VHH binders against q07589. Designs and how they scored, part 4

Target 1, 356 residues: q07589
Amino acid sequence: MSRILVIGAGGVGVITALSLWLKKESDVSLVVRSDYDRVLKHGYTIESCDYGRLEGWRPHHIYSSVEDAASAADNQGYNYIVVTTKNIIDGPVNSRVSNIIRPVLEKNKELHGPQLTTHILLVQNGIDIEKEIWAEFPREQYRYTVLSGIQLIGSTKIGSGHISQVGQDHLSCGAFDPQDAAAIQAANDFVRMYSNEGQNFVEFDPRVRYSRWKKLLYNAAINTSTALVGLDVPRCLEFGVNKKSTEIEVFHPAMREIIAIAASEGIIIEEEFITMFTEITRKKVFKPSMCVDCEKGQLMELEVILGNPIRIAKRNGVATPTLSILYNLLVLVQAKLKERKGLLKFDEKTATLVDE
Below, E stands for the ipSAE of ESMFold2; O stands for the ipSAE of OpenDDE; V2 stands for 0.75 times the mean of E and O plus 0.25 times the DockQ between their complexes.

## First folded at step 1 (VHH)

Design g2 (framework vhh_gefurulimab; at its last look DockQ between E and O 0.42; V2 from the best seeds 0.00; counts 0 for: pae E 10.9 > 2)
Fold by OpenDDE, look of step 18:
Structure g2 (fold): chain B 356 residues (1-356), chain A 124 residues (1-124)
Amino acid sequence: as target 1 above (356 residues)
Amino acid sequence: EVQLVESGGGLVKPGGSLRLSCAASGFTFSSYAAAWFRQAPGKEREFVSAITSGGSTTYADSVKGRFTISRDNAKNSLYLQMNSLRAEDTAVYYCAADLTFYSGWYEPTEYDYWGQGTLVTVSS
């Protein structure tokens, strides 16, 4: 039986763990950082559109930290690490995904050496997020694969040990390296272990890079813009000059730039998705995730959604005038958030950033 | 201004050892990936070793077991300990920093800033 460690106990993480648990094909561990004591004592209350209402639910194992999960006396090695936390590379160093997973990878290596391949599933937004892992863990020293998880779900932590899922779980899982047979197999295995027929939707993704570029049409254009201005999508559209400027001068140009960047890699994203993403959101009064994060004073997934695409564009000679403006302005917004959190210090006497 | 300055190069006999240093200024070196490259006369610049911000290291096959890359955060410096030097190790050695997202070890184009280089000559 596969041992799976889920890291991140938000709405997404808990439902992920629940899905795996319900399938009964894996041993499921969950890292619960903030609500550990409560969850340990009372379990989770889950209101799920997929699985109904659950009271007092717990996975097979609960840990207060990744370190605890790694150092557990009964740890026999984890086959999968599922990361559901936000990817914020410009955040605190300890929050980097590579640092988060390091204790488990090291322990796996210690326990089994090259006999265990650890499959790291990144259920995260953005592009080139796998590169951090590949950089930090040389293949000569570590045995692992990196898997892509693209998840559409409406799930939120609404209280301590309380999860509300109002949107069906839709997961697409594949290998970041399309030539990695082990990763491909691992992704397929995960799909099997995750699938609860009639409740959630999960599929293998044979085109991870394509899928991530496609999703970036929405994230890089709409999610970022709404975050910048603090508006829901319908208001962004209606408040524009002649009710057209936001769509024509911001959303579409940004999406086209994403398409151009993808094309520079030989990946063709259909232009019809520009219209699709615009129209599906036109009448939906909600704020996208980055906008919500910003309003809550939480750091945004800025680098993986805009930074990395722009870096690819620069490398490949693709012009990104719209994305660049969005990025550079949001960098300042992100910095403002960091300052409020004490992650940046500005000396007003000298008008300079204090070097730590 | 971002600057990298290499030092420690010189003439050494086969089997000898050298320690190269790279001092960084204008940025916090430990926050980024760094690497050593070398270029022999008439040859292309080649990857030698790299270290990530997290401290993970990698080496070219040709130097594995002989060279060690390290950093001193307090000194904002990168080092390359070279042992068991060979004639084929003769080259100008460059330190490099990636101040963007790290995307690969081996390609020089992945690195944003370079030092001026320091010459290492291994000869009997």
Scores: ipSAE 0.008, ipTM 0.317, lowest interface PAE 10.1, mean pLDDT 93
Fold by ESMFold2, look of step 18:
Structure g2 (fold): chain B 356 residues (1-356), chain A 124 residues (1-124)
Amino acid sequence: as target 1 above (356 residues)
Amino acid sequence: EVQLVESGGGLVKPGGSLRLSCAASGFTFSSYAAAWFRQAPGKEREFVSAITSGGSTTYADSVKGRFTISRDNAKNSLYLQMNSLRAEDTAVYYCAADLTFYSGWYEPTEYDYWGQGTLVTVSS
């Protein structure tokens, strides 16, 4: 039975652990930081459109840190590391994905050397998120694969140990390197272990780079714009000049820039998706995830959603006037969030940032 | 104020050694990948070596086996040990830092912060 460590106990991570647990084909461990004591004593309360209401639920194992989970591996280790945390590369150093997963990779290496391949599944937004893993863990020293998880789910933590899932889980899982046969097999195995027929939808993704660039149309244009102004999508569209300026002068130009950047990387995204993503939530009063994160005072996934595509554009000579304005304004919003959290300090007497 | 300040440049004979230092201030250096670039007169700035925040290193083919990059996060410092120096190593050497991890470490446009450079001259 596969041994799976799920890292991140927000709405996505808990439902991920629950889906694996219900399938009964894996040994499921979950890293639960702030809610650890509550969940240890009382379990989770889960209200799920897919699985109904559960009270007092726990996966097979819970840990208060990744370090503790790695230490508890005994002589077995973990076959999969599933990362469901937000990817905030401009945040605290301990929130970097490579730093988060390192204890498990080191423990697996100590226990099994090359005999155990660690499958790292990144269930996170953005593009180029795998490159940190490749850079930090040379293949001559570590045995692993990197898998992509693109998840569409409406699941949130609404209290300590309390999860509300109001949107059905859809997961697309594939290999970041389409030439890595071990990664492809591991992705297909994960699809099998995660699928609860009739309750969720899980599929293998044969074109991970295409899928992530396509999703970026929505994330880089709409998720960002709504976060900047604190409005749901219908309000952004209706409040525009003549009810048109938001889509014509913000959403569509930003999406066209993403299409151009993807094309410079050899990825062709069909222009029809500009209209599709603009219309999909036009009539649904719903705040996208980045807007919700900002409203809750949490740091945004700004670099993996906007920073990375802009860096690619600069390297490839692609103009990004709309994305660059959005990015630079959101850098200010991110700094405001960091200041509120004590991660930045501004000295009002000198009008300068204080060195940390 | 973010600063990267290189030091340790100078005149050295072919076959000699030199150790460059880069002092970082005004940002959390331990979170950043860091690199050395160099620029000879009339040439483009070229990649020399990089080190990730986690300590993994990369070298240009022209310096591999002769140069060693290292970092000391407690001192907010980056180093380049340059051995078996050759005339073609003559250049202004620049320290750079980047928050993100790209396979394009060799591209100057990938780096957020830059020093002003230190001159290394290899001459008889």
Scores: ipSAE 0.000, ipTM 0.496, lowest interface PAE 10.9, mean pLDDT 89
Fold by ESMFold2-Fast, scan of step 1:
Parts: structure tokens; sequence; C-alpha cells
Structure g2 (fold): chain B 356 residues (1-356), chain A 124 residues (1-124)
């Protein structure tokens, strides 16, 4: 059986571990930090629209850190590392995905070298999230593949050890490098192990970059705008001038800019998706994840959703007036959150930033 | 405003050593990858060394074992320790920062921000 380490015990990570555990084709380990003592003693309380109600649920193994999980693997290692944490590249260095997974990759290299391939599945939003892993872990020294996981799931932690899932578990899993046969095989194997017929929807994604750019139409236009103003989607649409300015002057221009950037990368996104993504939550009182993060005082996935796409646009000569104004205003919101967390310092006497 | 300022260049004899510094300002340096490139007289700009935000390093074959790239995130600084210098190391050395994690580390066009350069001359 495949040994799978799930990193991130939020709504997405816990449901991911549950689905794998229910299928009974893998040995599932979960890294649980803030809720570790509660979960170790009482397990998880889960209310799932797909998997039902569970009390006292635990995966096969629970660890309080990635380092502990890596040490406990003994000489078998992990076949998969599933990363469900937020990807905040402008946050603390130790919270970077590459630094989080490093103990597992170092242990696998120490014990097995080229004999064990570790499949790193990034269940995270954004563009170019795989490139940090390729840059930090030279392929001459580490045997691994990088896989993309796109989830359209509505799952949140509503209390210590308590998960509520109200949106269907829908996972698309594929290889970031479409020429990597080992990654393609690993993605297909993961789909098989994750699939619970009649309960979830999971599929192999043959077009990872297409799928990520397509999802970005919603994330770069709607997650960003709602985060900036602290409103749910229906309020953003209804509160606009004549109930039209938000979609016509903000959402649609931002989505068109994403389509233009994707096209400059050789990826064609059909314009009908502008209408589809605008309408999909128009009548659902729903705050996207970036809006919720901002309201909870948590750093946003700003760079992977707006920063990286805008930098790609600059390199390819694509104009991004709408995305750039959203980005630069959200940079200020992110700085405000960093200051409140003590990660950024401002000297009121000199009126200057005194961080780093 | 993002700025990179190199220092530490000069005249040195073959077999000697120099340490180049690059001071970064206007961005959170610790979160991004950085590199050294050089341009010899009459030649194109070439890759020397790169370091990622997490500290992983890559070197051109011509400098591997002689040069060491490092960073000090607390000081927003990038360094290049050059040992066993050769006449062919004579060039203007540039530091560069890539704010996107693109995999094209060897191509100057992949870097968003550049310093003005510092001259290193290796001659008797």
Amino acid sequence: as target 1 above (356 residues)
Amino acid sequence: EVQLVESGGGLVKPGGSLRLSCAASGFTFSSYAAAWFRQAPGKEREFVSAITSGGSTTYADSVKGRFTISRDNAKNSLYLQMNSLRAEDTAVYYCAADLTFYSGWYEPTEYDYWGQGTLVTVSS
C-alpha cells in the first residue's frame, strides 16, 4: 500500500485524509498542529455532505510536525506528500511549501536515494506554484514528481477538531510536467486511491495549466475583489452602480486580462467562462477563501493568484490595468495584516517601514 | 522602488580572491530568488550562480568549486565569494532578482530586476 502524508489539517486536508482512509487502499498520515492534542484524545468530528457524519474519526497515523512524520516513516518513506496548506510566498520563509516538505525529501534521499520516488501533490490555488519545488530540490539529488490538485470543495474548520463540508468533494489531479510519464502514472494512481464511487468526484487532469488558468478567472477577479471590500459575492454584484458596475467594470475586465495572459502562454480559455464564473455564485451568499482569510486576519494567497500572473503578463507584453490595481491595493491589505501579526514594523516618528 | 546595488569589485591577481556584495531594497528579499551574472568585454551576459529563497544553490560549470553564493536575509544582501580567480573571470558582475520562481535561471530575460554592475579585473 502507498504511504501518504497529508500536510495541512484545515477543511480541505482533513477531508482529503478521510477520503483516502475510507477507500482503504493507502496508509494515511496526517500532520495536525494547533488541534493535535484534541484530535489525539478525541478524534475528528466531521459533518460531510459526501461522507456523512463521523465522530471520533482518526486517520491511520497523526503527527504534530512534518519532522516527526518523516522520522516515523522508518526505512519505508512516503510515496505521496499531499500539501493542502495555504501557499503564501510573501509570508515567513519557514512557511514556504519547499521548507515544509524538506524533512520528508531529505529522509527519502538519505534512506533510498533514487530507489524511492516521492510524489508531491500540491492541492493549492495559483499559477507557477510547482516552480519553487523544482528550484529548491535539484533533480540530480532528489527523486520526485510534482502533481497538481484542484479542489472545488466547500470545507471549513468550525471548531477544534470539527470539520463542516457543504460543497461536494471534486478533485482534479494531474502532472505539472505533461511530459513526465512517472508523474502522469502517479496522478492516475492517486485518482484511483482517492475515488469513492457515489460519494465524491475525482478525475485525472490531462491539461493542468489549462485547468489552473481557467480556475484563475474566478480567483483573480472575484476572490480578490471580495477580499478587498469584505463582502460576499451577491453583495458585490447588487451594491454596484445600477447593479452592473461590479461585473462590467471589475469582474469581467479582470477575467479578460487572465484570458489574455493565458493566451500569451499558448492556453486558450473560452470567453463563455466569463459569464459562467460571474453567474455561478451570484445568488449564493458565499465569501470566497481570500475574503474569509482577510476577515480572520490571516495572510492571503496574493502572490500565487495575482502576483505571478501579472509578472507573466509583463514578460509576455500583456497589459493588466485591472489586475494590477487589484493587486497593488491588496498588497496594502496584506501589509496591514502582516503589521497586525508583528511580521512588519512601521516607525510612526520617521513615517518609514522598519522591517528587514 | 526595487533597487539592487553591487559592490566589492576591483583589480586582483590570478589565484586571488574577492567578495562581491549586492544590497537589495524596495522588496522583501528573503522571499525571492537571486542570481549573479557576468559580462566579459565583447561577449554576451552569462550565468554565474543562483540561490533560491530557501538557500539552494546552482553554479555554472566554469565557476563550480571556486565561487560560493550566499545570502543574508536579515541584511537584504546577496554575496559572491570568488576564490582561485582566473584571467577568464574578468567581467562586469551583475546581481539580479527573480520575483516569479521561473525555471529559466540561465537566461537574463527571466530576471525582473538588475543592479548596475561591478567590474572585476583579474590580471597580473
Scores: ipSAE 0.000, ipTM 0.326, lowest interface PAE 13.8, mean pLDDT 88
ESMFold2 (binder alone), look of step 18: mean pLDDT 83; pTM 0.848

Design g3 (framework vhh_gefurulimab; at its last look DockQ between E and O 0.01; V2 from the best seeds 0.00; counts 0 for: pae E 21.7 > 2, placed apart)
Fold by OpenDDE, look of step 18:
Structure g3 (fold): chain B 356 residues (1-356), chain A 121 residues (1-121)
Amino acid sequence: as target 1 above (356 residues)
Amino acid sequence: EVQLVESGGGLVKPGGSLRLSCAASGFTFDDYAAAWFRQAPGKEREFVSAIYSGGSTTYADSVKGRFTISRDNAKNSLYLQMNSLRAEDTAVYYCAAGYFLTSDWSEYDYWGQGTLVTVSS
């Protein structure tokens, strides 16, 4: 039986763990940081459109930290690490994905050496997120694969130990490296272990790079713009000049730039998705995730959603005037958030950042 | 303006040692991977070594055991300690910085102008 460690106990993480647990083909561990004591004592209350209402639910194992999960006496090595936390590379160092997973990778190596391949599933937004892991963990020292998880789900932590899922779970899982047979197999295995027929939807993704570029049409254009202005998508559209300027001058140009970047590396994203992503949200009064993060004073996934695409564009000679403006403005918004959190210090006397 | 400036190159005898430095300005190495590349006359540029922001390092096979890459974030500098130098190590050495550690020169965001290392008897 596969041992799976889920990291991130938000709405997404808990439902992910629940899905695996319900399938009964995995030994499921969940890292619960802030709610550990409550969850330990009372379990989770889950209101799920996929699985109904659960009271007092717990996975097979709960841990207060990744370190505790790694050092557990009964740890026989984790086959999968599922990361559901936000990917914020410009955030605190200890929140980097590579640092988060390090204790488990080290322990796996200690326990089994080259006999265990750890499959790291990144259920995160953005592009080139796998490169951090590849850069941090040399292949000659560590045995692992990196898998892509693209999840569409409406699930939120609404209280301590309380999860509400109002949108069906859709997960696509594949290998970041399309030539990695072990990763491909691991992704397929995960799909199997995760699938609860009639409840959630999960599929293997044979085109991870394509899928991530496609999703960036929405995230890089709509999610970022709404975050910047603090509006839901319908208001963004209706409040535009002649009710057209936001769509024509911001959303579409940004999406076209994403398409151009993808094309520069041989990935063709259909232009029809420009219209599709605009229309699916035109009448839905909700704020996208980055907008919500910003309003809550949480750091945004800015670098993986805009920074990395722009870097690829620059490298490949693709012009990104719209994305660049969005990015550079949101960098300032992000900095503001960092300052509030004490991650940046500005000296007003000298009008300069304080060097650590 | 972002700038990388290499230094420390020169003439050295086989078996000798050199330490290259790369000073960054306009950005900090904390969030970047940094790398050394080299290009010999008439040859393509090749990867030498890289260090990620978290401290992980990688080396080309040709320099493993002889070269050591390091960084000083306080000085915003990258270093390459080269020991047991060989004639085949003769090249212009470039430092680079990017988001990801990679052996591909083109994937880095910033590059220096290079410093010449000549290993000759």
Scores: ipSAE 0.022, ipTM 0.289, lowest interface PAE 6.4, mean pLDDT 93
Fold by ESMFold2-Fast, scan of step 1:
Structure g3 (fold): chain B 356 residues (1-356), chain A 121 residues (1-121)
Amino acid sequence: as target 1 above (356 residues)
Amino acid sequence: EVQLVESGGGLVKPGGSLRLSCAASGFTFDDYAAAWFRQAPGKEREFVSAIYSGGSTTYADSVKGRFTISRDNAKNSLYLQMNSLRAEDTAVYYCAAGYFLTSDWSEYDYWGQGTLVTVSS
């Protein structure tokens, strides 16, 4: 029986833990931060379009920190670390994915040396998110694989210990390194353990980088634009000049720039996906995740959705006028959020940013 | 060392008004969002209103139009002006401070001890 540690107890993380728990093929541990005391005493209230209504639910194990979960790892360790937290590269150092998972990787190394391979599944948006892990954990010292999880799910925390899922649980899981046979096997094994027939849809992803670039057509054009203006997608489309300027001058140019960057790496995305991604939420009154994050005063996944694509574009000589304007304006929005959170200081007497 | 101290609670008749105050000390108040929560006997803790350092505000639907939240960063103080009070407003009112403007009480790190507001004849 695989031992799985889920890090992140937001809407995605809790449903991920629930799906694994319902299948009964793994031992599921969940790291719960702000809701820990409530969940330990009362469990989760879950209202799921796929899994039904549950009261008092909890996985096999609950920990208040990754360090506690790592310390509780016995001779079995963890076979999978599933990271569902937001990936905020420009946030606090302790929030970096490599720093979050470090206690588990160090503990597994101590207990098992090279005998246990730890599978790190990143259920997070963006491109190049795996590179930090490869850089920080040399394969000569650590035995692990890095897996990609792309989850198209509408699941939110609506109160302490209360999850509402209104969008179907759809997960694509694959290997970031398509030549890593162990990673491919681990991804297929995770798909098997996650699958609940008739309730969710989960599949092996044979083309991780393609899938991530394709999802960025939506994330880099629509999540970003809605976050900048604080409007849902239908309002962005209807409020444009003659109900056309948003899609023609903002969304479509941003999407075409993403297609051009992907093409510079040898990945071809069909032009019809521009229409498909514009239309899928045209009549759905909801705010994408980056817009919700901004409105809640939470830092945005800015670097993995826009920063990394733009850096790749610059390296490959691809022009990004639309993405660069969106990025630079959202850098200011991110700075505003950091200032409100006390992570950034401005000296009004000198009118200058107080540097580290 | 970090302290939030509420004052201004008391007994009022329906339709009356009260102004609650919260004095902050031991931290840089203007770096924090501040909020009012309340808890009636036998009920869950309920969000009332929140305000960022720059003055952006959020209100629960039950108090919108009747209550006004404000702050004075120079005096390290938070206020709640309560008008047109109703029996259902009877609760212990808590001052809270945290990094996010939110209705989620678990996101607030610092809490006052509370002040009782009773609305009855």
Scores: ipSAE 0.000, ipTM 0.105, lowest interface PAE 21.0, mean pLDDT 87
Fold by ESMFold2, look of step 18:
Structure g3 (fold): chain B 356 residues (1-356), chain A 121 residues (1-121)
Amino acid sequence: as target 1 above (356 residues)
Amino acid sequence: EVQLVESGGGLVKPGGSLRLSCAASGFTFDDYAAAWFRQAPGKEREFVSAIYSGGSTTYADSVKGRFTISRDNAKNSLYLQMNSLRAEDTAVYYCAAGYFLTSDWSEYDYWGQGTLVTVSS
C-alpha cells in the first residue's frame, strides 16, 4: 500500500487526505501544524459537498511537523509527498518548498539509497514551480520525480479542525517532465488512488505546461486584480467605466499578454479561453483566493503567478505593459503585508528600508 | 438592491426567550452563508452563530446550548431562537450574509441595521 505524506492542512490539504483515505488504497499521513493538538484530541469536522458530513475524522497518521513525519517513516519512507502549501518564494526561507520537503528526501535517501523513488506532487499555483526542486536536489544525489497537481476546489478551513468544502473537487495530475516514464506512471497511479468514483473528478494531465499556462489566464489577470482592489469579480466588472473597462482594459489585455508569453515558450493557448475565464465567475459574488489571502494578512503567491511569467517575457522580448503594472503594484501590497508580519522594516526617520 | 432587515428585538427578563428574524432581499439568499453577530455598548462586534446554505451550523461557546440558528431558504429568512437569556446577552444583534461560513465578521459582505435586545429585570 502506497505511503503518502500530505503537507499542508488547509482546506485543500485536508480534503486531499480525506479523498486518499476514503479510497482505501494508501496509507495517509498529514502534517497538521497549528491545529495538531485539537485534531489529535477531537479529529476533524468536515462539511463536504463531495463526501458529506464527518465528525471526529483523522487520517491514518498525523504529525506536528515534517521532521516528525520523516522520523516516523521508520524503514519504509514515503512513496509520495503531496505539497498543498502556498508557494511564496519571496517569503521566509524556511517556507520554501525545497526546505519543507528536505527532511523526507534525506530520510528516504538514508533508508534506501537509490532504490526508493520519491514522487513529489506540487498542488500549488503558478509556472516554473518545479525548477526550485531540480536546482536544490541534484539527480546524482537524490532519486525523485516532480508531478503537477492542478486542483479546482472550493475548500476552506473555517476553524481549528473545521473544514467546509462547497466546491466540488477536480484534480488534474501529470508529470512536469513528459519524457520521464516513472513520473508519468506515478501520476497515473496517483489519479487512481485519489479517484472516488461519483464523488470527485480526477484525470491524468498529459500536457502539464500547457495546463499551467492556461490557468495563468485567470490567475495572472483576475486573481491579481481582485487582490489589488479587494473586490469580488462581479464588483470588479460592474464598477468599471461603462461596466466594461475592467474586462476590456485590464482582464483581457493581461490575458492576451499571458498568451503571448506562452507562445514565446512554444505553448499555444486558444483565444476563446479569454472569454471563458472572464465569464465563469462574472455572476458569482465570490472573492478569488489571492484576494482572500490579502484580506487575511497572508502573503500572496505573487512570484509564481506574475513574477515568473514577467521574467520569461523579459528574456524572450515580449511586452507586458498590463502585467507589469499589476505586478509592481502588487509588489507594494506584498511589502505592506511583509511589514505587518515583521519581515520588512521601514525607518520613518530616514524614509528608507532597514536591512534585516 | 441587497437588504437584510432584522426584527424581533425587545426587552425581556433574565431567563426568558426571544426569537430574532432577518428577512433577505435583492440577492439569491440560498447561495450565501448567514450569520448573527452582536455588539454591546463599548465593546467590539462578536460572533454569535452562523449557518451554511446547506444547513451546517456553528456557535460561539458563550451561546452554545441556549441559542439555535436556522434558515428558511424558501422564505429568504434567517432566525435566531434565544433561550435562557442573561444580562450579558444585551446587545444590538446584526444579521450578515457572505460566501464563507466563518466567525470572522470581516468576511461578511452584507449587513443589516441591527435589532436591540435588552435583558433586564
Scores: ipSAE 0.000, ipTM 0.111, lowest interface PAE 21.7, mean pLDDT 88
ESMFold2 (binder alone), look of step 18: mean pLDDT 82; pTM 0.828

